VH-VL binders against Apolipoprotein N-acyltransferase (lnt). Designs and how they scored, part 24

Target 1, 229 residues: Apolipoprotein N-acyltransferase (lnt), of Prochlorococcus marinus subsp. pastoris (q7v0g7r236to464)
Amino acid sequence: WQTNMPTREKTNFKNQFINDKLISAQKIALSNDAKLLITPEGTLNNNFNLNFKSKIRMLAGGFRNSKNGLRSSLLGYQIGDKTYSSFIDKHRLVPLGEKIPGFLNIFSRGLSAVGGIQPGSDSRFFKWKFTQPLAIAICYEITDGFKIRNAVKSGAELIISAANLDPYPRKLHYQFLSLARVRSIENKKDNIIISNTGPSGLISEEGKIIKLFDPNTEQNDVVNPNFSI
Below, E stands for the ipSAE of ESMFold2; O stands for the ipSAE of ESMFold2 at other seeds; V2 stands for 0.75 times the mean of E and O plus 0.25 times the DockQ between their complexes.

## First folded at step 6 (VH-VL; framework fv_rovalpituzumab)

Design u1 (from p9 with heavy chain G33Y; at its last look DockQ between E and O 0.50; V2 from the best seeds 0.00; counts 0 for: pae E 9.3 > 2)
Fold by ESMFold2, look of step 6:
Order: sequence, then structure tokens, then C-alpha cells
Structure u1 (fold): chain C 229 residues (1-229), chain A 121 residues (1-121), chain B 107 residues (1-107)
Amino acid sequence: as target 1 above (229 residues)
Amino acid sequence: QVQLVQSGAEVKKPGASVKVSCKASGYTFTSYYMNWVRQAPGQGLEWMGWISWYSGDTTYADDFKGRVTMTTDTSTSTAYMELRSLRSDDTAVYYCARGGYEDWGEYFDYWGQGTLVTVSS
Amino acid sequence: EIVMTQSPATLSVSPGERATLSCKASQSVSDYVVWYQQKPGQAPRLLIYGASTRATGIPARFSGSGSGTEFTLTISSLQSEDFAVYYCQQYNNWPITFGQGTKLEIK
């Protein structure tokens, strides 16, 4: 679709679309008595604000500005928030494409900085007001089992794996799912997977797929993970 | 100045469908949401669903899922509600109601005049 | 779904007196409560939203209060035009739900 509209108006169109989708998702979540809404990596654009006060606690994939540059993050919205009040930044940045020659490794570090996305802290432990502690893996971070285990040892009661797998081939989607199952088994914690066009669902602490949404479709659904103790 | 004008009363047989229209004027339709609420004779209010003009997204109350379709036509500033497989207990006044964007469009500052739909043999 | 229960079903009050209408939610709805007035043959009219905020053009004699599960609409110094049916509504969750109504009658 092509319009002759001012840049601000075109930005408002995209933000209004995202806001409409979030309202619809929050309605579904509240109708099912959900306590937390989770969205995939990169759902929100930079400097995004809700046009409404959030009615549910939401952990949304997006971006934030920091003193050291733009971060890819899961952003925490409490009930009543129009802007996020908590966050956990993606630590492990993926270079431009998996098949980039190794000699571009230095440029990939600089590209991430110039592209406005900087690595966050190492810790995958996330404690958020009025919620249980979480272990967070954004995209390829699921490959670092030790970081996830350290978060669980620090008290995380649930693993959340968020990704945007749209730019990657289907075999990497299967690898993501397999790694999520391994993280659940080795840590004895449920793992909620949320991705844009790849696998989303609930993996039990035994590695069993309790629920897996239909891939390549937009879906909002409720899962009920186990919390230890 | 804000007006919501609905189509006229309808008489239908069980099993038929009805499509009620709601024409909006006096405001920027695209910055608001449209809801449909019905009221059986002598009874209270029952919310049927919500539609976003901008995205076309809909949310239907469970009692109406599978039987209701809500649409909008921005070129005519008109919202539509179609209820299928009518039953006698669908006899009611059907209202369109405007809701503001900031509050999920789910409290209603302007209402249409209502459309009586009577379902009888 | 959240059930909104209004009481009393009918309230008989004289003009100039104070009326107090009650609305109880089956679970917390924070302050996401609305009050409407409906006269015979008319659509509902918005009075109060956010539990306590008067809509534009609503006289100061209408006030709302409450949070969580219990809510009150108070009409101080009733006028002749205030005798109608009043509905509460929650908008914390969908489906949106309404109370069954309180009919305010002249005594």
C-alpha cells in the first residue's frame, strides 16, 4: 500500500496498527484470565508507546534507547503503563546473516553499533515487580545453556524464549525448538516459546511439548506453565 | 454534532440473517472503535462485539461467535453488524456505540438510536 | 466473564433527595467502571467513566466512587429528569458486561 502522507502520519499508521493488535491481544488474554502477555522479539518499534494504558502485565519484544545505543529487549509493562517500566536487553547479537564470512566479524560488531543495536548484560535473570523471577533468552541466546542455568540457579521459576525467526530457514526453526526443549530438561523448568513466524508454545520441564501453535499464523492463546514451589 | 444513524426496524423468520447498518457523522470515524450492544424487550444490555476501523480487527462475545460478522466501510463512514441463524430470543433492539481509542473503545459516549429486530414465525 | 450485580433493583426517592446506587463486580475491575442512564425509548447516556470521572456535560450532582469490586453512583438533590434506569458496566476485561439495571422511581 502506497500513500502520499507526511512522514509523521506514516509513522502513526504503523504505530496505530501495532496498538490495535496489542489491544486485541490484551482482550483475548483478559478474557482467559491470563496474568502475563508475552510477544515475540521485535514486535514493538523504537520509541514505541502504547496509545492505551496496559490492562495486563505485558512482556513485549521491542527496542529501547540507552546511553550506549539502541538495545533489542523484552520490555515490561505493568498494569496502567503506556511506556515500559522494566526491561531485559538482548546480549547475544546475531551478525548479518549466519553465512557471513568470518573476516566480517569485526564489521558485524561495528554494524550492530552503527545500526543502533548494542549488546546488553550477560545475565538472563529477570525479576519484575509483581511477577515470579524469569530466565530470558532472546533469539540465539537459547544456545547459551550456562547463562540460562545461572538464571535458574538465581531463582528463575520459568524460562521465556522469545525470537523473530522470520528471516531464517525452517531448519533453524527446528533447531530453536530443539534447544528450547533441552533448556527445559536440563533446568527442570517449563519454557514458554514465543516467535513471530516460527514455533510458539509451551515446553514442560520434562521436555514434552505441551502445546505448539500452528506456525506461520497469527495466534493469541493461553498456556499454563508450572511454577516450582 | 456526533451522530450515529442506524438502519430501520427488521422483521425476520427463524434461521434467517439480518444486517444492521450504522452511519457515523460529525467526527473522524477512523480514530474511534465501533461496538454493538443489544437489549431484549424489557431486559438489560448485552455486548456483542467490537471492531477497529483502522485494522479491521474484531472481537466477538462468545455467545455470538460463529453467528456474527462486523465490518466497516470507511468510504461511506458506515459500520455493519450481521447476525445469522436467527432465533426467537434474538428479538432485541440493536445499538451501535462509539468508543474512544485510549480506553480500548469499550465505554461508549455516543449511541445510535437502535434498530429493532423481531424474529418470529 | 465478569458479572456486574446492581442493587437495589428499584429505588423510590423523592425529588430533591439523595440517591445511592450500588454495583458489585464478581472480581476486581480496578476503576474500569461506567455508569449509564437510560430513559424509556432512548439509547443509554454516558454519565461516569473510570468509576469517578463525569462525562462532558454531566451535572455535578452525579458522582461516582469505588474501586476493585464495589462501586457507587450518587445523585445529590434529584431532579425530575433523573428518574430513569441506571446501568453499570465494566471495561476491565472483555466481554464487556453490564449490570442488570436499577430503576430510579419517584416516590
Scores: ipSAE 0.060, ipTM 0.595, lowest interface PAE 6.4, mean pLDDT 78
Fold by ESMFold2 at other seeds, look of step 6:
Parts: structure tokens; sequence; C-alpha cells
Structure u1 (fold): chain C 229 residues (1-229), chain A 121 residues (1-121), chain B 107 residues (1-107)
């Protein structure tokens, strides 16, 4: 699911609207026999709960409260869930990771705008019941090739890159796409990109852009990435 | 008291359009979904689609996609279903039906009285 | 699209007897099944949702059971007002689909 909504408006967005959009997205996914629904970074607001029991496995960008503050996360909903049952938190960029100074500066300003996000664990490996293992990159985390490679070495079969690029200029949208292609090539894994106002689509394990959706529009679509067994 | 009151019966020729209204009262309608279901004479029920009062999002059944438009007017508490390019097999009673959030608004606890639309050459 | 198949098409029973109506889904719909009652000239009336939960105001003689692909509506000790057409519906997947109906008649 690609959203087309400003970051600040999302944090104050009424839960009813988000639930309506999620119902529509799940209907489309089920109609196309999809196995997993993925939404961009920051799609769900703080303390969000579904009004309904999820009918498909969903990995949704959102926020969660932890002991030491608010976390930006991908939240996992199993079939039957109204509250997420698993998560992977966004982590700060590691200093020895891939460096893009202008990109980092803009991401830092964006993080401040989302209001006090706390860093999560370093690991980008996500193992979830009933799905293949995943390598997760939230926004600027795509710049850290070592952590993504470590997740693939740990058994991740697919890279998922979730972002909210709303506060960033178009040049950084292209850089984000280029980084996602590099991650796919170096790890020989498909990469699904889901962003709010930037690029969304499927990149092959050879770095080829198989599908790229028009940015700045609300879109739902089904992609069929290749997995390793 | 929940009440769904639909517009009256209509007779149309093939190729024409019909727009059926459903006025909601007695509940906070923006917290629910509106569905449209039809029933041909002597036949079973057929789901046509779903609309949210709050977001305006719609989902249409494949047999009606391209021919149906569902809208709402929150200022008058009225939902509308327009079916275009009518055919003789569109003769049916058309119902609006309310659904709640928990189950995607897709089981219906209150129904309108129905609107008979007859398509006759 | 999930096909809901009801049986029997017509069930002829006497008041005071027990009626059992069946509904089968072409694929699993978990417990997302609804039963409606419809009398001539009237809109359908919600009886059971979630396969087994009675709607508000529905008498205890109506009960639902089942999960997955096979579902049953049971009406114990039939009353004269219970003779109507009964429909099952799934709401697990889009599009929403209904069974073809079971007509419950007085023997």
Amino acid sequence: as target 1 above (229 residues)
Amino acid sequence: QVQLVQSGAEVKKPGASVKVSCKASGYTFTSYYMNWVRQAPGQGLEWMGWISWYSGDTTYADDFKGRVTMTTDTSTSTAYMELRSLRSDDTAVYYCARGGYEDWGEYFDYWGQGTLVTVSS
Amino acid sequence: EIVMTQSPATLSVSPGERATLSCKASQSVSDYVVWYQQKPGQAPRLLIYGASTRATGIPARFSGSGSGTEFTLTISSLQSEDFAVYYCQQYNNWPITFGQGTKLEIK
C-alpha cells in the first residue's frame, strides 16, 4: 500500500480514516490472493488499533510506545489481530555505514519533525510466524549495507524498504531508489520498496526495476517477489 | 432509533441510469459503512458494493464495476447508489444496509425498506 | 470469489419441530459467516453473525455453528413466524457472497 499523505497530518490523522483505508487495502490484497500487506513508514498513528480483526498478514509502518519513549516501527499483524503481535523498530544510522551526508542531514530533520522517536535495536533481521524471514530497512537505514547483509546471512529471503520521504526533495527520492537497487544487487535478494510520497515498487535481485509506481499518488498493488528457499 | 429510508420505486428503459437514495437517522452514521445489495424478483441476494461515510472510500463488486457509483452526502445524512447503462436483468429490489467497523462493515444489522427498479423495454 | 451453497433448497417441517439448515463455502471463511431471515415483501433480518453469535433481539431457539467451510443454522421448536427464506453470507473475502437461500415451509 503506497500512501500519499503528509507526515505531520498522519500523526494527527483520525483513526477512523486509517481503518477505512486499511479495510480497502486488505480487500484488494485478498481479491488478488496476496499473502502479505505492507504499508509505508509512519502510516499508523501512535496507539493505533484496528477496528476489525485483520484478515491478512500485515506489516504496517507506525509508532509504538516503549518503556523509554515512542518508537517508529513496522508493526506486525497476524490474521485475527486487532493489536500488533510483533514489531521491528527503526534504528539510528551506524557511523561506519554507507555515507550520504546530504541524505543524512535531511533524514535527521525529518526525524525531529516526527516528535521524539527513540532508536531501536541494530538488527534488521525480522523473523515472523508463518512468513519467510525478512531484512527490514526503515527510511535511511537502507544506507547501512552491513546490517542488511547480516540479516540476509541470518536467513532473510527478501528485503523490505519502508520510508516516508514526504519531507525530502526529489533528488533524495532517486538516491533512495539507487541505494535500494545496490542492496538488492549485493545481497542477491528482491527488494520491495514502500514509500508515502516517493518511489514504491519491486527491484529484482539483479538490481533491475521490475515495477515502479508513480509517486505522490495513493496506490495499492500486488507484487510477486522471488524468494530463496 | 436506527432508520434507513430509501427513495421510491422507479421504472427505467434499457440504457438509462437510476440513482437510489438512502437516508440514515438515529445513529452516528459517519462511524459505520453503507452497503448496497440487490435482489432480482424471486432470486437471492447480490452484493453490489461498500462505501465509507467518513473517508468516501468505495469497493464495488466486479459485475458492477464501471457501471456503479456510490456516494454520500454527510450534510443530508444520505447515501446514493447510481447504476448506469441499465439492462433488463438489472430489474431488482435494491437495498441499502448498515455495517459496523469490527467486521469490515460487511455483515448488516439494519436494512432499508428496498427500492424496486424495473428495467423494461 | 467464494461460492456459498445452501442445502436443502426447501425444507418442509411442522411447527414445534427442529430445523437444520446447511451452508457450505467453496473455500475456508473461518467464522465469518452470517445468517439472515427474509419474509415475503420484507428486507432481510440479521439472525447470527460470526457463525454462532446471535444478534440483539434474536430468540434463543436460533443457534449457529461451524467454522472453515461448513456451517449450520439450527432452529429448535419452530414457531409459526419462523417460516421464511434463510440466507447465509460470508464476509471473509471480497466480494461479499450469499447462499442461494433455503425456504422453510409449513408441512
Scores: ipSAE 0.035, ipTM 0.569, lowest interface PAE 7.7, mean pLDDT 75
ESMFold2 (binder alone), look of step 6: mean pLDDT 90; pTM 0.924
ESMFold2, look of step 7: ipSAE 0.006; ipTM 0.535
ESMFold2 (binder alone), look of step 7: mean pLDDT 91; pTM 0.929
ESMFold2 at other seeds, look of step 7: ipSAE 0.011; ipTM 0.538

Design u2 (from p9 with heavy chain G33N G100P; at its last look DockQ between E and O 0.50; V2 from the best seeds 0.00; counts 0 for: pae E 8.2 > 2)
Fold by ESMFold2, look of step 6:
Structure u2 (fold): chain C 229 residues (1-229), chain A 121 residues (1-121), chain B 107 residues (1-107)
Amino acid sequence: as target 1 above (229 residues)
Amino acid sequence: QVQLVQSGAEVKKPGASVKVSCKASGYTFTSYNMNWVRQAPGQGLEWMGWISWYSGDTTYADDFKGRVTMTTDTSTSTAYMELRSLRSDDTAVYYCARGPYEDWGEYFDYWGQGTLVTVSS
Amino acid sequence: EIVMTQSPATLSVSPGERATLSCKASQSVSDYVVWYQQKPGQAPRLLIYGASTRATGIPARFSGSGSGTEFTLTISSLQSEDFAVYYCQQYNNWPITFGQGTKLEIK
């Protein structure tokens, strides 16, 4: 699901609106016999609960509270869940003793737009019941090829790249797409890209763009990535 | 008190279009979805599609896709269904029906009174 | 598309007796099934949703049961106002589909 919701106005979206959109997305997914629904970074509000039992496995961008603050996460909903049962938290990529490159500095400014997010675990491997193991990159995490490679070495069969690119210019959207293609090529894995207002689609293990949605529209579609053995 | 009041009966020739209105009152209309269902004389019920009052998103049944347009006007609390390229087998009573926000959203607790559309030469 | 098949097409029953109406889905719809009552010249009236939950204001003599693919509406101790056409509907998937109806008549 590619959402078209501005990040700087996400506090104006009520839980009712988000639930309405999720019901529609799940019904479209069911109509197309999809096995997994993926939504962009920041789709769900803090402490969000579904007002229905999820009908499909869903990996949704959102926020969760942890012991020491709010986390930006990809939240896992199994069939029957109203509350997420799994998660992987976004991790900040700022090595000590290095200048932040201009690309990462732009992402750092974007972090303030999501409201004081705390860094999570640095592992990008996500093993989830009833799905193949995944390598997860949330937004700027796609720049960390080492972490993605380690997830693939640990058994990840598919890369999921989730982002909210609304606060960023189109040049950064192209850079995000280019990085996602590089991650697919260097790891020989398909990469599903889900963004709110940027590129969404499927990139093959050879780096070919199999499907690319219109960047400024709300779209739902089914893709069939290749899984390696 | 929840009410869905539809526009009056219409008689149309084949090839024309019809636009049926459904005015909602007595509830917070943005918390519910609107559905359109028709019933040909002596026949059963046929779902045409739905529209979200809040987002304006629509989904149409395949038999009507390309011929139907559903819209809402929140300033007047009115939903509209337009059916184009009418045929004689489009003769039916057309209902608007609301679905509650929770519990998957398509059990219809309130229906409009129905609008008879007759398509004849 | 999920086909909802109702049986029987017509059910003749005496007042005060029990009526049992059947609805079968072509694939599982979990418990996302609705029952409506419709009298001539009127819009459908919601009776049961979620396969078994009685809508507000519906008398206790109406009950629903079933899950998956087979569903039943039961009306105990029929009253004169209960003779009407009854429709089932699934709301698990788009498109929304209805059964063809069961007419409940006085024997």
Scores: ipSAE 0.023, ipTM 0.571, lowest interface PAE 7.7, mean pLDDT 77
Fold by ESMFold2 at other seeds, look of step 6:
Structure u2 (fold): chain C 229 residues (1-229), chain A 121 residues (1-121), chain B 107 residues (1-107)
Amino acid sequence: as target 1 above (229 residues)
Amino acid sequence: QVQLVQSGAEVKKPGASVKVSCKASGYTFTSYNMNWVRQAPGQGLEWMGWISWYSGDTTYADDFKGRVTMTTDTSTSTAYMELRSLRSDDTAVYYCARGPYEDWGEYFDYWGQGTLVTVSS
Amino acid sequence: EIVMTQSPATLSVSPGERATLSCKASQSVSDYVVWYQQKPGQAPRLLIYGASTRATGIPARFSGSGSGTEFTLTISSLQSEDFAVYYCQQYNNWPITFGQGTKLEIK
């Protein structure tokens, strides 16, 4: 059936689909007595708003407008929220800080996988109301072991790794999984992995893959992470 | 004024299908979802499923999954519920009911007048 | 799925008196509970949603309370038009489920 929809109506229709998916996901989570719903990086579109009140605590991959432009974030929704009440932004690392000369900054783009010492930083540490403290890695941030360890030393009890791996080859998906396992082993913490087309599941503090979901399928499942050392 | 007008009563034989329509007027669709609820004679209410007007996304109760199809036609402001492979225990009044999307569209502030479907040999 | 159990099945009350109807969920449904009134040959009518919020146009004599698993509809001064069947419904989980109904009749 042919429809003549303006650009504004096309945008609204896409938001409606995302809202319908989120309601369905929350209903499944509630029926399984889940306490937290987590979605992959980039699940929520730019300029997205919930058209409903959330019935479960949710960490959703999405975007937010900040003073310096658009940020990729995990957005925290409490029960009753239609707008996020907490967030943690994806962070691009500079090994020696932002005041290093520009020619060193060119080299540092290729070194984002290895971070320098951060003075007292808790940048991957996320604490919000009614949950235990978390260490958050969005996509390539799982490569920065120092920031993840610092968040764990600051009290984080669980590592959450969210990613959108659509633009990357399949072999990189396995490298992402391997890095997540290393983070779990070195910090002695469980790691929940949530990705849209790559690996999602639970990695134990020993680096064991407890559960790994079928790739390239939309799934809503409950896992029970261990908060042991 | 909000109005939900359903199609008339039908008599069907076992094994047949029925398609009940619900024409909506007096409100904006994006703020509400459509549900179908049935009531067997002298019995209580049974939720059959839910549909979004624009996306077409549906969720069906397990007892009807595989036998029910819910659709909408926004150009005519009409929702449809089709129940296939009818049995005598499908004899009931079938209601369409809308609910506010903000509350997940799952409590119903306006109901259609009901459509009696009788399944007999 | 969540079972909603209403009691009593039938409540005989005189006009002007208070009626109290009970609804119990088999597991927590938070405050996602609805009350409907249905008269013979008519569609249900929304009375209360969110356990305690009156729908538009519902007289103040109707009130709802409860959370978790136990819910109550109270009609503080019954009028003759209030004699009907009352249903509770939960909307916390799919599938949506209704109680079996409480018939409120004149003594």
Scores: ipSAE 0.068, ipTM 0.605, lowest interface PAE 5.8, mean pLDDT 77
ESMFold2 (binder alone), look of step 6: mean pLDDT 90; pTM 0.923
ESMFold2, look of step 8: ipSAE 0.012; ipTM 0.550
ESMFold2 (binder alone), look of step 8: mean pLDDT 91; pTM 0.932
ESMFold2 at other seeds, look of step 8: ipSAE 0.023; ipTM 0.572

Design u3 (from p12 with heavy chain G31S G33H G99E; at its last look DockQ between E and O 0.75; V2 from the best seeds 0.00; counts 0 for: pae E 9.6 > 2)
Fold by ESMFold2, look of step 6:
Structure u3 (fold): chain C 229 residues (1-229), chain A 121 residues (1-121), chain B 107 residues (1-107)
Amino acid sequence: as target 1 above (229 residues)
Amino acid sequence: QVQLVQSGAEVKKPGASVKVSCKASGYTFTSYHMNWVRQAPGQGLEWMGWINTYTGDTTYADDFKGRVTMTTDTSTSTAYMELRSLRSDDTAVYYCAREPYEDFGEYMDVWGQGTLVTVSS
Amino acid sequence: EIVMTQSPATLSVSPGERATLSCKASQSVSDYVVWYQQKPGQAPRLLIYGASTRATGIPARFSGSGSGTEFTLTISSLQSEDFAVYYCQQYNFWPITFGQGTKLEIK
């Protein structure tokens, strides 16, 4: 699922709107026989709960409270879940740099409300019940080829790159795409890219762009990577 | 109090299109999503598709994909179903039917009165 | 696509008797089954959802049971107004699918 929704302030909780979008996305995915629904980084807000049982396995970008602070995460929902049952936290927070000031402002509002977003573990290996292992990169983590390579060496069979690229200029969108291609080539694994306002699609293990969707539209589409669930 | 009131019966020729309306009242239109179901004379129920009344997203049954369009007008609390390239086996009563919200319920708790569409050559 | 098979196609019973209508799914649908009643010339009416929960306003003589692949609608004391066609529908898998209907005739 490629969303076209802007990132939101932490105090704005529109759980009904997000739930309605997820209901629609799951119905579309099921009508196309999809086995896994993936949403971009930051799709779910911090106070979000599903109002329904998930009908499809879903990896949704969102936030979670941990004992050590707020985490940006990809949240795993199995069929029947109303709350996520697994997660992988973003480790590499965006460094302060001249090219990303707007993105930091969004996180700064969240940081002040809950004591800040803290980095998670640095492993990008994600073993999920009833599916083959995944290598996960959230946003700028795609730049850390060592961590993604280690996840593939540990058995990951597919790379998933989730991002919110809304605050970044178009040149960084292309850099993100180029990095995703490099990760696919060096690891010989397909890479699914899911972003809200940037590139989304499928990159083959040879680095070829199999599918690339228009970044400025909300889209639901099915891709068939070399991956079995 | 909760009602779905559909447009009146229509007679069409093969190859034409029909657009059936379904006006909701007695509840918040965008809080409950809408299905369309048809029933040929003397036959059972056939699901045609679904529309999210809040977002406008749709899913269509395979048999109707490519020739059905479902829309809403939230300002009038009205759902629409348009079926194109009509043929004689499209003669049926067409129903709109509301689904419950909270449990992702894909069943229909309130039905419109039905709209008979007759396709005659 | 999940096939819902209803039996019998027609059931003739006398008022006051118990009517039992069957619905079988081609795969397990858990308890995500609904029953509708449709009288001649009318839209379907929701009777039972979640396999066993009566909808608002449905008389207690209607009851549903079952899980997995086999489901039953029971009318414990048949009334004359219960003459209708009854449909089951599953909503566990996309797309939703209906049974072909059981016509309940009053003898």
Scores: ipSAE 0.006, ipTM 0.548, lowest interface PAE 9.6, mean pLDDT 78
Fold by ESMFold2 at other seeds, look of step 6:
Structure u3 (fold): chain C 229 residues (1-229), chain A 121 residues (1-121), chain B 107 residues (1-107)
Amino acid sequence: as target 1 above (229 residues)
Amino acid sequence: QVQLVQSGAEVKKPGASVKVSCKASGYTFTSYHMNWVRQAPGQGLEWMGWINTYTGDTTYADDFKGRVTMTTDTSTSTAYMELRSLRSDDTAVYYCAREPYEDFGEYMDVWGQGTLVTVSS
Amino acid sequence: EIVMTQSPATLSVSPGERATLSCKASQSVSDYVVWYQQKPGQAPRLLIYGASTRATGIPARFSGSGSGTEFTLTISSLQSEDFAVYYCQQYNFWPITFGQGTKLEIK
C-alpha cells in the first residue's frame, strides 16, 4: 500500500481514517489473492491499534513505545491479530548536529518531523512465523549494505525497503530507488520497495525494475517476488 | 433505531441500467461498511460486492465486475448500487446490508427492506 | 470458492418441537459461519455469527454449533414465528458464499 499522505497531515489523521484505509487495503489484497500486505514507514501513528482483526499477514510501518522511548518499526500482524505480534525496529538514526554525507543528512530531516525516535537493534534479519525470512531496510538503512548483506547471509530470501520520503526532495527519491536496485544486485535478491510519496514497486535480483507505481498517488496492488535458493 | 431504507421497485428493459439507493439512519454511516446482496425470486442469496463507506473503496464479486458500481454519499448517509447492461436473469430483489466494523468480514447485521428490479422485454 | 451445502432442503416440524438444521462447507472455514432467518416478503435477519454467538435480540431458543466443515443451527421449542427459510454463510474465504437455504415449515 503506497499511502501518499503528507507527513504533517498524517500526524493529524484520526485513527478511524487509518483503520478504514487498512480495512480497504486488506480487502483489496484478499480480492487479488495476496499473501502479505506491506505499508510504508510511518503509516501507523504512535499509540495506534487496529480496531479490527487482521485478515491477512501484514507488515505495517509505524511506531511502538519501548522502555527506552519511541521506535520507528515495521509491525507484524498475523491473521487474527488486533495488536502486532512481531516487529523490527529502525536501527540507524542520524545524530543531530554531526557532519554527515549529504544524502544521509537530507534523510535525517524527516526524523525530526516525526519526533524523538530511538535506535533499535542493528540486525536487519526478520524471521516471522508462516513467512520466509526477510531483510528489512527502513528509509536510509538501505545505505548500509553490510547490514542488508548480513541479513541475506543469515537466510533472508527477500528484501523489504520501507520509507517515508515525503519530507525529502524529489532528487532523493531517485537516489533511494538507485540504492534499492544496488542492494538487489549485490545480494541477488528481489527487493520490494514501499514508500509513502516516493517510489514503490518490485526490483528483481538482477536490478530490473519489474514494477514501479506512480509516485504521489495512493496505490494498493500485488507484486510477486521471487525467492532465491 | 438502526435501519436501512431502500428506493422503490423498478422495471427495466434488457440493456438498461438501474441505480438502487440505501439510506442509513440511527447510526454513524461511515462507521460501518456496506454490502449488496441480491435474491432472484424464490431463490437463494448472492453476494455482489462491498464498499467502505468512509473511504469509498470497493470490491466486487467476479460475476459483477465491469457491470456494477457502488458509491456512497456521506452527507446524506446513502449508499448506491448501479447495475448496468441488465439482462432478464438480473430480475431479483437487491438488498443493502451493513457489515460489523471490528471483526470486518462479509456478513451482515442489518439489512435494508430490499428493492425489486424486474428486467423484461 | 467455498460451497455451503444445507440439509435438509425442507424440514417439517410441529410447533413446540426441536429443529436441527445442517450446513456443511466444502473445506474448513474455522468458525466463520453465520446463520440468517428470512420470512416470506422480508429481508434476511442475522441470527448467529461466529458459528455459535447469538446476535443481539435473538431469543435463547436459537443456538449454533460447529467448527471446520460442519455446522448446525438448533431451534428448541419452536414458535409459530420461527417457520421461515434459514441460510448459512461462510466468511472465512473470499468471496463470501451462502448455502441454498433450508425451509422450516409446519408439519
Scores: ipSAE 0.052, ipTM 0.608, lowest interface PAE 7.3, mean pLDDT 78
ESMFold2 (binder alone), look of step 6: mean pLDDT 92; pTM 0.936

